# Ledger of designs, part 20: miniprotein binders against Uncharacterized protein C1840.07c

Target 1, 306 residues: Uncharacterized protein C1840.07c, of Schizosaccharomyces pombe (o74480)
Amino acid sequence: YFNVNQLFDHEFIKVFPNFKGNVEAKIKYPTVVYAIGDIHGDFPNALDVLSAAGVVSPVFPHEWTAGNATLVQTGDVVDRGPDTRKLFRWFNDLHKQAEKHGGRVVRLLGNHEFMNAKGDWRYVHPGDKASYPEPSEENRIIDWGHSGEIGNLLLSEYNVTYKDNTTGSHFMHAGLSPEWAYREETVNELGKELLSHFMSREKIPEYLEDFWAIEGPMWYRGLAQLSEEEACEVALNVTKTLNVNRLVMGHTPQFHGIVSRCEGRILLIDTGLCSAYAGERAVLRISQNDTDSIVEAVYRGKIVKL
Key: E = the ipSAE of ESMFold2; O = the ipSAE of OpenDDE; V2 = 0.75 times the mean of E and O plus 0.25 times the DockQ between their complexes.

## First folded at step 8 (miniprotein)

Design t5 (from s8 with Y7W F47W; at its last look DockQ between E and O 0.89; V2 from the best seeds 0.00; counts 0 for: pae E 1.7 > 1.5)
Fold by ESMFold2, look of step 8:
Structure t5 (fold): chain B 306 residues (1-306), chain A 118 residues (1-118)
Amino acid sequence: as target 1 above (306 residues)
Amino acid sequence: SPEDLRWLAYLIEELIMWVERAKELIKQGKYDEAEKLLELAEEEVRWLKEEAEKLRKEGHEEVAKRVEEVAKKLEELIKELKELAEKGDPEKAKELLEKALELIEKLAEEILKLLKEE
């Protein structure tokens, strides 16, 4: 047995500063979804914020502690930082652990994953490459291809979007314009097709050009960068089309923490968490019961209602 | 091509974000962090220069020329900014960051105008 009263001692709270908030949320709101944005190869910072939120244990072996909750990781695990392989393995293992408790780790594709699959390594950190035995470049190509550890995970376990009907929340890396929201049911299959073409070093097929374009699902920043008024017009359209209450995305860094726009319809969760960006470290938490939801940004040492 | 235009737009957006963040960090006296952001900006200018070469090969000579000209000016400004950030000269660094943002915003406007002409 774990004694709940012992979980609030001073040393435990240093490790899990938001644990009491998590317990209270689960009692009142049985459905809990966490989301973490762009990690960019920074395992220590991802561990710090996920453990502070009570999603994972900070001690070796860094195991799942979120019970039957869902954790959504919205892509861009690779590039800029060195811990790529460790992070992909970690999230895969966490998903297997979460399943034992009725939970899950939903893993989504970012544009940087597509870039790496197609051999565009312009942002790959030297430590990432060095994590492979020599010849490191060739071994990394294999790892990101159809027969590799990472490549197989991307093809079998990753999607572009995730719609969580229980919380009425839609998650993805970049964002959907109204045109792509209308076609949302095609996005995951088109993403899989593009990923496979990239792994085979094939030219982008003509029918996928709009998908990979700047206004397409892997690059679109309008919900983050348009004026509040304009972004809200887009979000009202997109949430209505998708039949959801809110849109959650990474991709566009918010260095001061998770940003809410359009009365909570837009949640920007890329906080520039990797050390190269010098941004805040935060995890989104959505707590849901039959009648209400609470949407919060979870930082080390505080929780902010959004 | 659509792919090269996507990269151009992405690089411009990233440059604006890194320069704005660096300006904020310098204002807060966080010079070591600002230098990290300036290193990211320097990397993006390198890719901007390479994108100009690709655009020239695709026949977008006028766009490529203007991208290359701005990239060269930004490269010089960022090098000077890194030295100022290391020394902790915040007022001069802030002034140069504003100049860099003006160059990037001007480039964005010029690219849009040139693409409408082509």
Scores: ipSAE 0.664, ipTM 0.848, lowest interface PAE 1.7, mean pLDDT 88
Fold by OpenDDE base, look of step 8:
Structure t5 (fold): chain B 306 residues (1-306), chain A 118 residues (1-118)
Amino acid sequence: as target 1 above (306 residues)
Amino acid sequence: SPEDLRWLAYLIEELIMWVERAKELIKQGKYDEAEKLLELAEEEVRWLKEEAEKLRKEGHEEVAKRVEEVAKKLEELIKELKELAEKGDPEKAKELLEKALELIEKLAEEILKLLKEE
């Protein structure tokens, strides 16, 4: 008696306990998207929460364990903590591992990556600088430049925005105003141009000034800071413009955990997880089947449905 | 400049976030964690002073002066807060945090007003 229950991947049943699908239907494994917000050079805390979420192994070498899932990191890997180089390398390695399993790691740019590329190192942790061989500062400048390991990664493997069509989710570091939502198709290119100019220590062209402004894609906080009514109006406009169900962003710390606003249209996933911020360690998990999505905040020892 | 305005706005926002979080942590009795946030706030105050100097060099003397004045007051308050956090006096710490927030809010209002007048 082949117990048909053995063919049900226990993980799928856990995610969709009420799945009444016919056993013969090729159970399309749900599309799973994880997202992690601002890390700020804190490898231990990033590892803790990602391992708790089942994305990576808690044991060295901390390999990819999420199969065909997508992990999105929404920027601000650098600053405030020492583990910058380690984190960039780790996420790059995780992507390569994920690809072998049909998964991927989407890496997005935060304002802190742009600042560092520009040579604004005001928030660089001393341990980050010390992680480079002597002369440490000069080697860090090279590393963040066009020919550097990190600089090359940022220019080649990173974007400002990511749209996950399967889950209907838009990911970026800060967020889009309605005005920038109409220009979303240009945001990644503009971001790359700006990043390149910063690395070259060139003056920002006039057409990029708005991009780097306080209401621009790298700094906008309206979806986090506006009143619920105003934020929901903005979110409705932006989600319609982008043709998505939800907007996922970091940048604005939510120290009590992941915040859902406007009935799930806004997901704020920067929880101040780094040790410098003393916030909560959380990963967003979106599980999508053909009809429904389950959105959850994953903490160590706790899962909260959003 | 648009860049200076961005930095001022950013630094004010960061200061509010750090001070509010520190207040919450102190209320919870998490003094060591609150100290970390106060250290972040101290850093932002230093950057406010630097931004004020930039603004002054750009000819925005009134705004620069006001930012510098508030930054100095905040520096003093944050220092006192750190000392109180170490001593475990949450009530006094709360009062100072409220004063700090009030100063930051007033600064934001004043900056916005000055920028509209220029």
Scores: ipSAE 0.545, ipTM 0.830, lowest interface PAE 1.2, mean pLDDT 89
ESMFold2 (binder alone), look of step 8: mean pLDDT 75; pTM 0.716

Design t6 (from s8 with R6L Y7F; at its last look DockQ between E and O 0.77; V2 from the best seeds 0.71)
Fold by OpenDDE base, look of step 10:
Structure t6 (fold): chain B 306 residues (1-306), chain A 118 residues (1-118)
Amino acid sequence: as target 1 above (306 residues)
Amino acid sequence: SPEDLLFLAYLIEELIMWVERAKELIKQGKYDEAEKLLELAEEEVRFLKEEAEKLRKEGHEEVAKRVEEVAKKLEELIKELKELAEKGDPEKAKELLEKALELIEKLAEEILKLLKEE
């Protein structure tokens, strides 16, 4: 809160001596929300696009530069690339930096984080494993467990869903079917329980089986893969149920850039930004004023209004 | 197991995405980039074989055998595609990519049928 009152107090009182009103000129700064999709262990490409969007400095130590904005990362930080530990630490540090400026970094879980927590390392890059001191594999197992640095971050600082009420936007990795939209309030708790079971190598309880299914919150692709008509029908239902204007998700690569469907009700922000995927590097930017939202895809060298 | 089926479905979806993207890149003359996607596809084919082995251990021998057969054919096609990408024959590469997609779709159909019968 820049108290603009301190600058204008003396002159404004002179012009309107009887104005007893606390003109808290709430200079309502526009609320800005950035979102970045699947990174897959590629710090250079994440840094490139986040710096191009003005979220972080392109110069080491790559400090937060977005003031009071919110950055949402929608999961899949791990796998395919080597920079996993660096990215998890960086996002945690960025959150601490953002908080000093009234901003925040919202960190969401992808299916790849769950897979790694379970011990399914089929997509783990050799460089990720090698980033741990020897014995590297054992140390990585510890790191992804309940007592590990990453494991603790996932259990304490990560959610499955985030609802930004100011912009009327819902964020998650994959998406919600209509059935899961009715249960949205349980998704974060169920996700944490599942994550804990995976870390403990416990059998999934029956009530979590539907959560870890192809139509479940971690895997659902309907909003990306259904026809425009069908996807729009689903999106209308889900947004109504959640009381939001738009659904933002990664998980399903859009190699040509951020895709807007159903007149902006669906935003697909996984652009395959990882060097392994040869996709586009993009960040979603939502700027909210009192009446309207400006939704943009930010690339290095271009901004596209969605 | 339901989880094995989940991963099979996921692998099929990824294979489709990688092959389609590779096809687009080849059409654009971006052969080096297409090769990266073909490498991803090769990894997925390897994982398909691993999932087939899990299915076999769980008693789904027929499904496992079919998945393995398709995976072997895909492996051969992807290898040929890499060679063609290097040679710059986009038309032949496109044909092989279409064949790969057909195989993946057929595999998906077969898996879905088996799931309904169980």
Scores: ipSAE 0.616, ipTM 0.848, lowest interface PAE 1.1, mean pLDDT 89
Fold by ESMFold2, look of step 10:
Structure t6 (fold): chain B 306 residues (1-306), chain A 118 residues (1-118)
Amino acid sequence: as target 1 above (306 residues)
Amino acid sequence: SPEDLLFLAYLIEELIMWVERAKELIKQGKYDEAEKLLELAEEEVRFLKEEAEKLRKEGHEEVAKRVEEVAKKLEELIKELKELAEKGDPEKAKELLEKALELIEKLAEEILKLLKEE
């Protein structure tokens, strides 16, 4: 456990309104997992919500403050906003800091990361491109390839899915249809293979066509968009197949905050937090002990049970 | 290719979301934010036209033609919507947004039918 006496500075509580809640969760619930959805290049908004949740310091240099907790970022860090390089570096550094405390930052691939790796830059913000020295386009191609800083991070540190056995929670960017849930053990390797093919500008091989399809792992929106009844039928199947209690995903924006469906089996955490979408800013928090889970949406200034 | 059909579907879904979001923002009186969403929608319409051309080159001429026809109508509607949002005429803006959603949803249904026939 982190030493709680170091965290009860009166001035610290005024700056971190949700921080007292984080300390109490660690005392009563020793396992805490946070998750943040699509960021789309907006470092200020990511900082705002992660600091409000007590995961990072709101004061420069914005260090890790979540002790031995896990933070899951569910992809789509790139595109629409300008702070792509800063964000990838920041999450990598936060992971290194978290490890020193027994925590971790789990980083997952979104469809926009794949698009950037394949050279489809239709959504890239001008500020992202301009963050590279001239010739900026060529330098960005290198950075997102096998020899680049971002490309190497994506190949070495990122997966498509993350199953957290302690909380019984499965995390990914988009979602798994029942067919893909049955094959979940293959998804991370297939994703790595596709990413490598894309970085090499290779055509999609036949065995990956269903993976990179509208119903495949990087695109599937059924859990978010089907009727409540239909989505719940899918979720009951998928949670049983994966042996988990809940499915956590981004990709499909929920502009008013984190949405729970199917009695908590579906958690939609993309709240459109980047300024381009004008959505709410929220972080999912799952607090776990041997017998209970508390699942909450953390906003600036309040915490809501889901 | 399968990938071009993937992006066509993705763009249609994105357009629905941005138009619905813009409608909600206008209902709340958040016109500056609605203009930002309409700019995103306008960008998606440009990409929709680009996907139509790729599909034409792959032999999906009827799908491409229908996508281009709807994209041109959406482009005109979005330009009018941006002016209405800027002027603060929310009732007319909501009406035009509903027309845009109807066009997009009808396009999605027509594309599926045309692809099945091909």
Scores: ipSAE 0.778, ipTM 0.888, lowest interface PAE 1.1, mean pLDDT 89
ESMFold2, look of step 8: ipSAE 0.752; ipTM 0.871
ESMFold2 (binder alone), look of step 8: mean pLDDT 77; pTM 0.741
OpenDDE base, look of step 8: ipSAE 0.600; ipTM 0.838
ESMFold2 (binder alone), look of step 10: mean pLDDT 78; pTM 0.744

## First folded at step 10 (miniprotein)

Design u1 (from t6 with M17F W18F; at its last look DockQ between E and O 0.65; V2 from the best seeds 0.75)
Fold by ESMFold2, look of step 10:
Structure u1 (fold): chain B 306 residues (1-306), chain A 118 residues (1-118)
Amino acid sequence: as target 1 above (306 residues)
Amino acid sequence: SPEDLLFLAYLIEELIFFVERAKELIKQGKYDEAEKLLELAEEEVRFLKEEAEKLRKEGHEEVAKRVEEVAKKLEELIKELKELAEKGDPEKAKELLEKALELIEKLAEEILKLLKEE
């Protein structure tokens, strides 16, 4: 008789070198928030880094193992890799499992989700389309629309931004300019309106044009790409406006790991983890007690304080 | 349109990321991964030409012309880089990648200037 528990115990240490560290951090810091950046259709790499961080089980069916923690996924689940549907379903299931333990999975919109909803499939991997039964393209159109599985998830479960008051952390895909930080309370509703217009193949109304622009919430890269001094000036403004300690974003790839700028006020968590980019794989971990926050990059095999 | 200008800017930034990453991978001796990044860059150049066509129809003739000129040069450089990847000539490949980055950065500056004049 094969004992599956022996397989799990044996391989757990090989796959989850950081599991012991997660338990000890939880004892000292009862609030824990994890964040993972752009996935771009790569389920194996997302599983590898989330299981190494102790968020999910390395053993099928890869269920939630992070108790009452929060996991934030900052968008760009779709495109370039084939596992889009599997990933959307997986994160939805993980959220349901997390809720049973007082945790949650916060799912945020990336610019690639908007592009797919509007019918711009230039980056869609052939394996993604092939995951639909024939006629596969027609079924994918439906799936990303108002009546589809993915479309309904995007409209009901996804936001553009997430502000976590316990850790003083703000999460989104791309970033907020100072102008958009001033309007942050409108961003999630404007994003839902834009998404709905795109699913209906409607022209962008004029009041949403600055939202769907290079300086808008789904595209802004200033916090990642401006000089350290200029980016820090923006970050000081934005964190003050939002009343947070730090800004966490994907969208702008950092191939060597999670990057901290402006004394930790800017955290860039898109590490190009999909195999197409050959980037490092990491998960952000923010641990909080009544007096302190610890912000760390969790890699396979090490934890680096940020 | 504003959206076509948005995608033009995005494509230019993605090209920079892919070319810079390819250069790093070649430096590390990871030629197979670098070739995959060059294929991504090649696809982005094709998308650049599509966006130039849209911008030309919208009256951005000078921007479209410059994008097409640079896209043609980038296609030539990427084709040469793919041939060099087979031979493992990393110093020549690095030189061509730096030329490609210079072209892309100059294009970004020129497009910004041209759009301000319009």
Scores: ipSAE 0.773, ipTM 0.880, lowest interface PAE 1.1, mean pLDDT 88
Fold by OpenDDE base, look of step 10:
Parts: C-alpha cells; structure tokens; sequence
Structure u1 (fold): chain B 306 residues (1-306), chain A 118 residues (1-118)
C-alpha cells in the first residue's frame, strides 16, 4: 500500500479544506498473476522467459522484479535437466524476495516431483545427480527425503492446487476431472499424505490409490486431450464447481506455445520450454482490473493476447 | 499393478507427443531439433521395455510380451528415423513416423482393452 496520502496531504488539504473524507485513493493497482509451466531442470530457459516477462532480472543475481505480483509455477521442475537444485532454491529465494514487495511465488507439485519422492528416478538427468557431493546418489536420496532440503520444501511450501480468487483462476499441474473437482478441498492434503508415504517408501493406502491414477489430479489430461466440445463441457463443470473463471495447467506439452481452449476457460501452459523438448518459452500473464482480465502469453519478443 | 499400468499409459502418451513433434520438426526442415525428440522417444521405448519386465514379473505375461514386441519395433523405426533425419529425407521419415504412431495407437488400444477386462 503506497500511502499516496503522504504526497497529497499538504496540497490536497489546501484545495479541499473541508474534505474530511479519507480519500484513500486506493490506486487499485491491477493484480498481476504470472504462471510458468514445466521447466524440467532447465534454469537458462526458465530465466530467459521469466526475465522477458519482467518477473526477474536478466542480470545476476536475477532478483524479483514483479513487485506485488504472484508467480505460479505449476510443477515439473525436476527431471530431464540438470538444474533441479538450483531451480528449487531459486524459487524459494524468489518467494522471499517477492514477499518484501507484497508479491509471492506459488509453487505446485507435478507428477515428476512425486515420482522422484517415491524413488522413481527414470527421468533424472545425469547432471542433476552430479550436482550433489559424493556419494551423489545417497545424498540425493537424503535431499528428496523428509530431512532433505528439497523434501522439506515439497512438504512445507508446495501444494497440488492453487486458487487465485482475485483473477478467478485455478492452477495445478495436470487437472481435475469433474469427480475430483467435487473433492478439490481435499486434494492438497491428499497430495501431501501421498508425498510423505512415497518419501517413507510406504505402500500407498487404498484411499490414495485414486489420487495416484491416470484420471487423478497428478495425471489427468482430459482438459488437454478431449475434443473441444468434450473438454469445454468438463471445463464448464469444473469451473462451476470450483467457482473460478479459468483453469490453468501444465503437464501436457503444447510445443507451439500456450493454448487457450473453451474461450479461455482452459489454459495449457506447458510449452516444452526445456531445451530437451525444443518447445516455445512462454509465461502466462493475467492482469486483473476491477472489471476485466487480460490474459496473455508472453514470449521473448512477442506478446499474444489469449 | 495399477501403478505399472499408470506408467505404461504415461509412456505411451509421451511417445505420441515426441513422435508427433518430431514429425512436425522434420516437415519444417529442423532435423537437429527432431533428433532431440527422437532421442526422448528412444528413452521412452527403453522404459516401455522396463515396464514390460515388471508386468511379466507380476504375472502379466501376455501384456508384457505385447509391449516388448511393440517396443522393439519402435526402437527399429526410431533408429531408421534418426538416420533419415540426418540424410534429409522428410518423405520417408514421415512414412516411418506414421508407422510408429500406428504401432503406439494399437498398443494403447490393446492396453485399454486389457484394463477393462481386469
């Protein structure tokens, strides 16, 4: 809250001496939400697009530059690339920086974070493993466990879903079927429980089996893969259930850039930005004023209104 | 296990994404980029073989055998595709990519059928 009152107090009182009204000119700054999809251990490409979008400085130490905005990362920070530890630390540091300016960094879990927590390292880049001191594999196991730096971040600072009430936007990695939309309020708790079980190498309880299924919150691709008519029907149901205007998700690669479906009700933001995928580098930007939202895909050198 | 089937389904979806993207890149004359996607596809095919072995150990011998057969065919096709991408023969590459997609789709259908019968 820039108290504009301090600047105008002396001159405004002179012009309107009887104005007893606290003209809290709430200069309602537009609420801005940025979102970035699957990164897969590629810090250079994440930095490139986030800096192009004005979220961070392109110059070291790559400080937060988005003021009171919210940045959402929708999961899949790990796998395919080497920069996993760097990215997790960077997003944690960016959140601390953002908070000083009234902003925040919302960090969400992808299926790859769960897989790694479980000990499924099939997609772990050799450079990620090598980023740990020897013995590297053992140290990585510790790091992804309950006592580890990444493991603790995942359990304490990460969720499965985020609802931004100001923009009326729901964010998650994969998506919600209609059945899971009715249970949305339980998803974050169930996700944390599952993550903890995976870290402990415990058998998944029966009540979590549906959560870790192809139609479950971590894997569901219906909003991306169904026909436009069917996807729109699902999206209408889900958005109504969640009381939001739009659903934002990664997980399903859109190599040509951010895809808008169902007249902006579905936003697919995984653009394969990792160098391994040779996709587009894009950040979603939602600017909310009192009446309207402007939804844009931000690329280096171009902005596309969605 | 339900989890093995989950990963099998995921691997199939990923293969489709990579093969389709490779096809697009080849059409655009971006052979170096296409090669990267083909490398990703090769990794997924390797993981398909690993999932097949898990399924076999769990007693799903028929499904495992089918996945292995398809994985071997895909491996051969992807190898040929890499060679063609290097030579700059987009038409032949397109044909092989279409064959790869057909194999993947057929496997997906077979797996879905098996999942419904369980």
Amino acid sequence: as target 1 above (306 residues)
Amino acid sequence: SPEDLLFLAYLIEELIFFVERAKELIKQGKYDEAEKLLELAEEEVRFLKEEAEKLRKEGHEEVAKRVEEVAKKLEELIKELKELAEKGDPEKAKELLEKALELIEKLAEEILKLLKEE
Scores: ipSAE 0.796, ipTM 0.902, lowest interface PAE 0.8, mean pLDDT 91
ESMFold2 (binder alone), look of step 10: mean pLDDT 79; pTM 0.765

Design u2 (from t6 with F47W; at its last look DockQ between E and O 0.62; V2 from the best seeds 0.66)
Fold by ESMFold2, look of step 10:
Structure u2 (fold): chain B 306 residues (1-306), chain A 118 residues (1-118)
Amino acid sequence: as target 1 above (306 residues)
Amino acid sequence: SPEDLLFLAYLIEELIMWVERAKELIKQGKYDEAEKLLELAEEEVRWLKEEAEKLRKEGHEEVAKRVEEVAKKLEELIKELKELAEKGDPEKAKELLEKALELIEKLAEEILKLLKEE
């Protein structure tokens, strides 16, 4: 009968470098959560790192291969690169595939999604616009609005935050200040309301002004930019308030790979993976059982414990 | 508006990141990648000027004036940096990148002081 060691010969591992590691992690750690940060319109680089992590097939049609795992995408799919529509469709399809296996793809809003919905296209790549038939600008406005394919996905399938109680992990694009962590239960509904106002080209109502501000949920960078001591002070407060072990966020690029701060309470997963930023390509992996967790950065050629 | 101040802060942070990344890439000899980052920074300087104009119309004249002055200097430095990256003069390019960072960081400090006065 089949010897499992045949799966790990040199040529097989060369093509599927993370296969053995993923099998062993699943057997000992039944809960696995992957997270990928800012993609900014770069389908080839997102495919490269997700396939290297074993989340999707490297071979067309690039389908889900992560079984019952969860993949969290922390926003900023749009802007700077051209593959916006393909990426939104791809992640939606991956979610449908994952559900058939008991898994899921959790999709979160980045500040660039809000900017596009409000008509602020300062960072939109020409190839993104060109993906629409003429008149491209008008058709893109429709697509990002209440009647559009992307707009409907954002309103129905996306949230600002995701709290995973199984791993004790909280995910979002930017970050929560202590004030916003205290009000975390309101954040997803306020985000949906803001998104709808933006799609309708309405002025931001007064009660949403603090949400759409430098210290608000879509912009806050304190956990990434404050000194180690100050950031850890915030993270200790926020993790206690949210009753989680760790905070996972994109938004603030870490060009050399995933960064851990405050003894793992802060995980910065935006590695600038789009080609415009020339950053490292990485996926976060959290493997969990009843007593232990392993938190790792998965790169194309290596896995690093965080 | 609060939103225009938000984007001013965001653009300054982005400029710092792009200039720092370009400096790192030049140090590694990755001049083509550095040029891509410098073009990104050049576009962000143009957006910085646009944001300054919005802030001026909203009554932030002193902030807008200072942002426009620094943005003009940054445009000149970035154009020179792109030429230096093409010609392969990495020591001069590193020097100009450090000057650009000093201008941006000084601007951030000045804006913070001006905003506290409001």
Scores: ipSAE 0.762, ipTM 0.879, lowest interface PAE 1.2, mean pLDDT 89
Fold by OpenDDE base, look of step 10:
Order: C-alpha cells, then sequence, then structure tokens
Structure u2 (fold): chain B 306 residues (1-306), chain A 118 residues (1-118)
C-alpha cells in the first residue's frame, strides 16, 4: 500500500484546506495479467521468457517479481522435456510467493496432463522419468496418482478454464466450441471428474465422452485452425456467451510468436517455446486500466503490441 | 474406440504441424532446427503404428492396414528428409515434405470417411 498521503505532504492541504476527505487516492495500479503457453518440461526456456517479462527473477531462486499481477499457465507443462517435476513445484511455489504480494498463479490443465494422469506416457521425456528415485517408473505412477504430489496439485490447484473478469479474458488450454461455451460452467467440474477417473484407471463414463473428444475442451483447435472468417464467427459467439472480450489459449503451436486473430478476440500463446519445437519464447501481457487494455507479446529483447 | 480415433486424429494433426514447420525451417536454411521437428515427426509415426495395432485389435483391420501403410511411407520419407537436411538440399527436401503432407492428408480423408461410415 503506497500511502499517497506521504507524497501529498503539507502543500496539498494548503490548497484545499477543507478537503477533510481521506482521498485514499487508490492509485489503481493497472491490473496486469501474464500468460504463458505450452512449456513441455523446459524450465530453462520458461525461466528465460518469464524473467524477460519481469514475472520472475533471472537469478536463483527465481522468485516472484510481478507484485500483484496474475500469471496464467495454460497447461502442457509435462511431456517432451525433463523438467516436469521442477516446473510443477516452481509454479506452486510462485503462487505462494505471489499471494504474499497480492498476486497469484493460475494453473490450467492441458491434454498432456490428462494423458499422463491416464497413464499414457508416450511423450514423457526420459529425463522426466529419471528425475524420480528408483524404481523411477513406479514412483512416477504414484506421483501422478491421487496420493502423489503432482496428482494432488492437479486435483486441488488446477482448473480447465479461468475467467479473468478484470481484463475480460478467458483462459484455457485448447478452446471452446460454441456448444461447449454454453456449458462452460460445467467444464471445470467435468475436467476434474475425468482426471480422477483417469488416475483411478476407470472407464470414462458416457457423459464424459464428449468432454474427451476432438471437439471437446481439451482438444478443440477450431479457433486456431479455422479460416479467419470462420474462427472469428466462432470467437464472437463464444465471447458473447462467456461475456468476455478475448479468448486466450495454447495447445496449437504458433512458431512465429503469439498470434492475434479476429482483431484481438483470439490470442494463441503456444509458441512452441520448448527446445524440442524450436519455436519462439513468448509471454502474453495484458495491462488493464479503468478504460482500456494493452495487450502485448513479450519476447526477450522485444515487445510487440497485439 | 472413440479414444483411439481421437489419438489418431491428434497424431495426424501433429505430423502436419511438424512437417510444415520443418519445411519452413529448411527453406530458411535452419537444418539443425528442422531436424528436431523431423525427430518429432518420427515419434508420431511410431505412435501411428501403435494406434494402428489398437485399431486392428478392435476389429478395424482395413483402417489399421491403411494407417500402417501410410506410417511406413512416412517413415521412409522422413528418413530421407533428414538425410537431405544434412546435405543441404532444400529443393529435394521440399519435394519430399510435400509428398509427406499429401500422404497425411489422404490418410486423414480416409479416416474421416471410415468414421462416417460407422
Amino acid sequence: as target 1 above (306 residues)
Amino acid sequence: SPEDLLFLAYLIEELIMWVERAKELIKQGKYDEAEKLLELAEEEVRWLKEEAEKLRKEGHEEVAKRVEEVAKKLEELIKELKELAEKGDPEKAKELLEKALELIEKLAEEILKLLKEE
């Protein structure tokens, strides 16, 4: 709390002597929301871009530096890279640090988290497996289960969607079709149920089959892959249904950097930042004041207004 | 199963993305980076073979056979692409990438057709 009353020393009282009002000039600091897409077990690249964006310190222990801002990670922390456990722990620690400053870290589920919870480890990096004490595979199974560190984090601290009302932004890993936008209020619950079933190696109930489908919330690519006209039509429908200004998602790699579609209504933030993908390292930054949003792609050495 | 079809579709989408990106990188003379994407594509081809085997076990023998045939052709093309990337022959690499994309697209069409007939 910067007490602006310290800056308005004795002279301001002289000009308005009768202003008895505690003008708690709430210097409304702009609300800042950062978002980072698919990381795929690459801590160095995540650290590089988050530090470049001023979210974390580039120096160990890489502490939170974004004050009261919100950081959203849109899923796919696991697979393709070795640093999975490190990343999950780091984001959990960053959230605790952020809370001390009035900030937070919102953590979302990607399809790769669900696959791993199910026991589909087709994309698990050998270094990830090796990060567990022997027997490494058994310990990883436990870790991703209901009693495990990662499994518990996924069930307790992770959601499928996040709506930031201050910036009017909706965040998720893949995206919502118009049909799923009408059911958005159920998505987080359905996602948690599905995740639990996967961890228990149970058959998916019939009512979750549509959730775990190509057009479902964990896989839908329409907002990234449809033509500009069609994607914009979908985005207009979805944003209207959700009462938001923009949709932010990862899942579909944009190797040239963050992509804005439909005049900023769609933001694709998976830039293939993982070293395996040879993409760009980018963080989305939304700065909201009382009237306007500034949307930027932050890279090391450049900022691009979207 | 619906899940097998989901993963098959996902693998096809990834293959397209990796091959297209590799093509772009080769055009830019970034052969080392292109090789990384080709490695990803090789992994996807392995998973395509595994999905084909699942489909076969589920009684979808025709689809499985087709996926296996395409996967084998893709494996050969990707291998040749890697060799060409190492030699710095971008034009030939481009041709092979285009052939790979055509194979993937045809497979996707065939799968979609089969899904509509079930």
Scores: ipSAE 0.570, ipTM 0.824, lowest interface PAE 1.1, mean pLDDT 88
ESMFold2 (binder alone), look of step 10: mean pLDDT 78; pTM 0.744

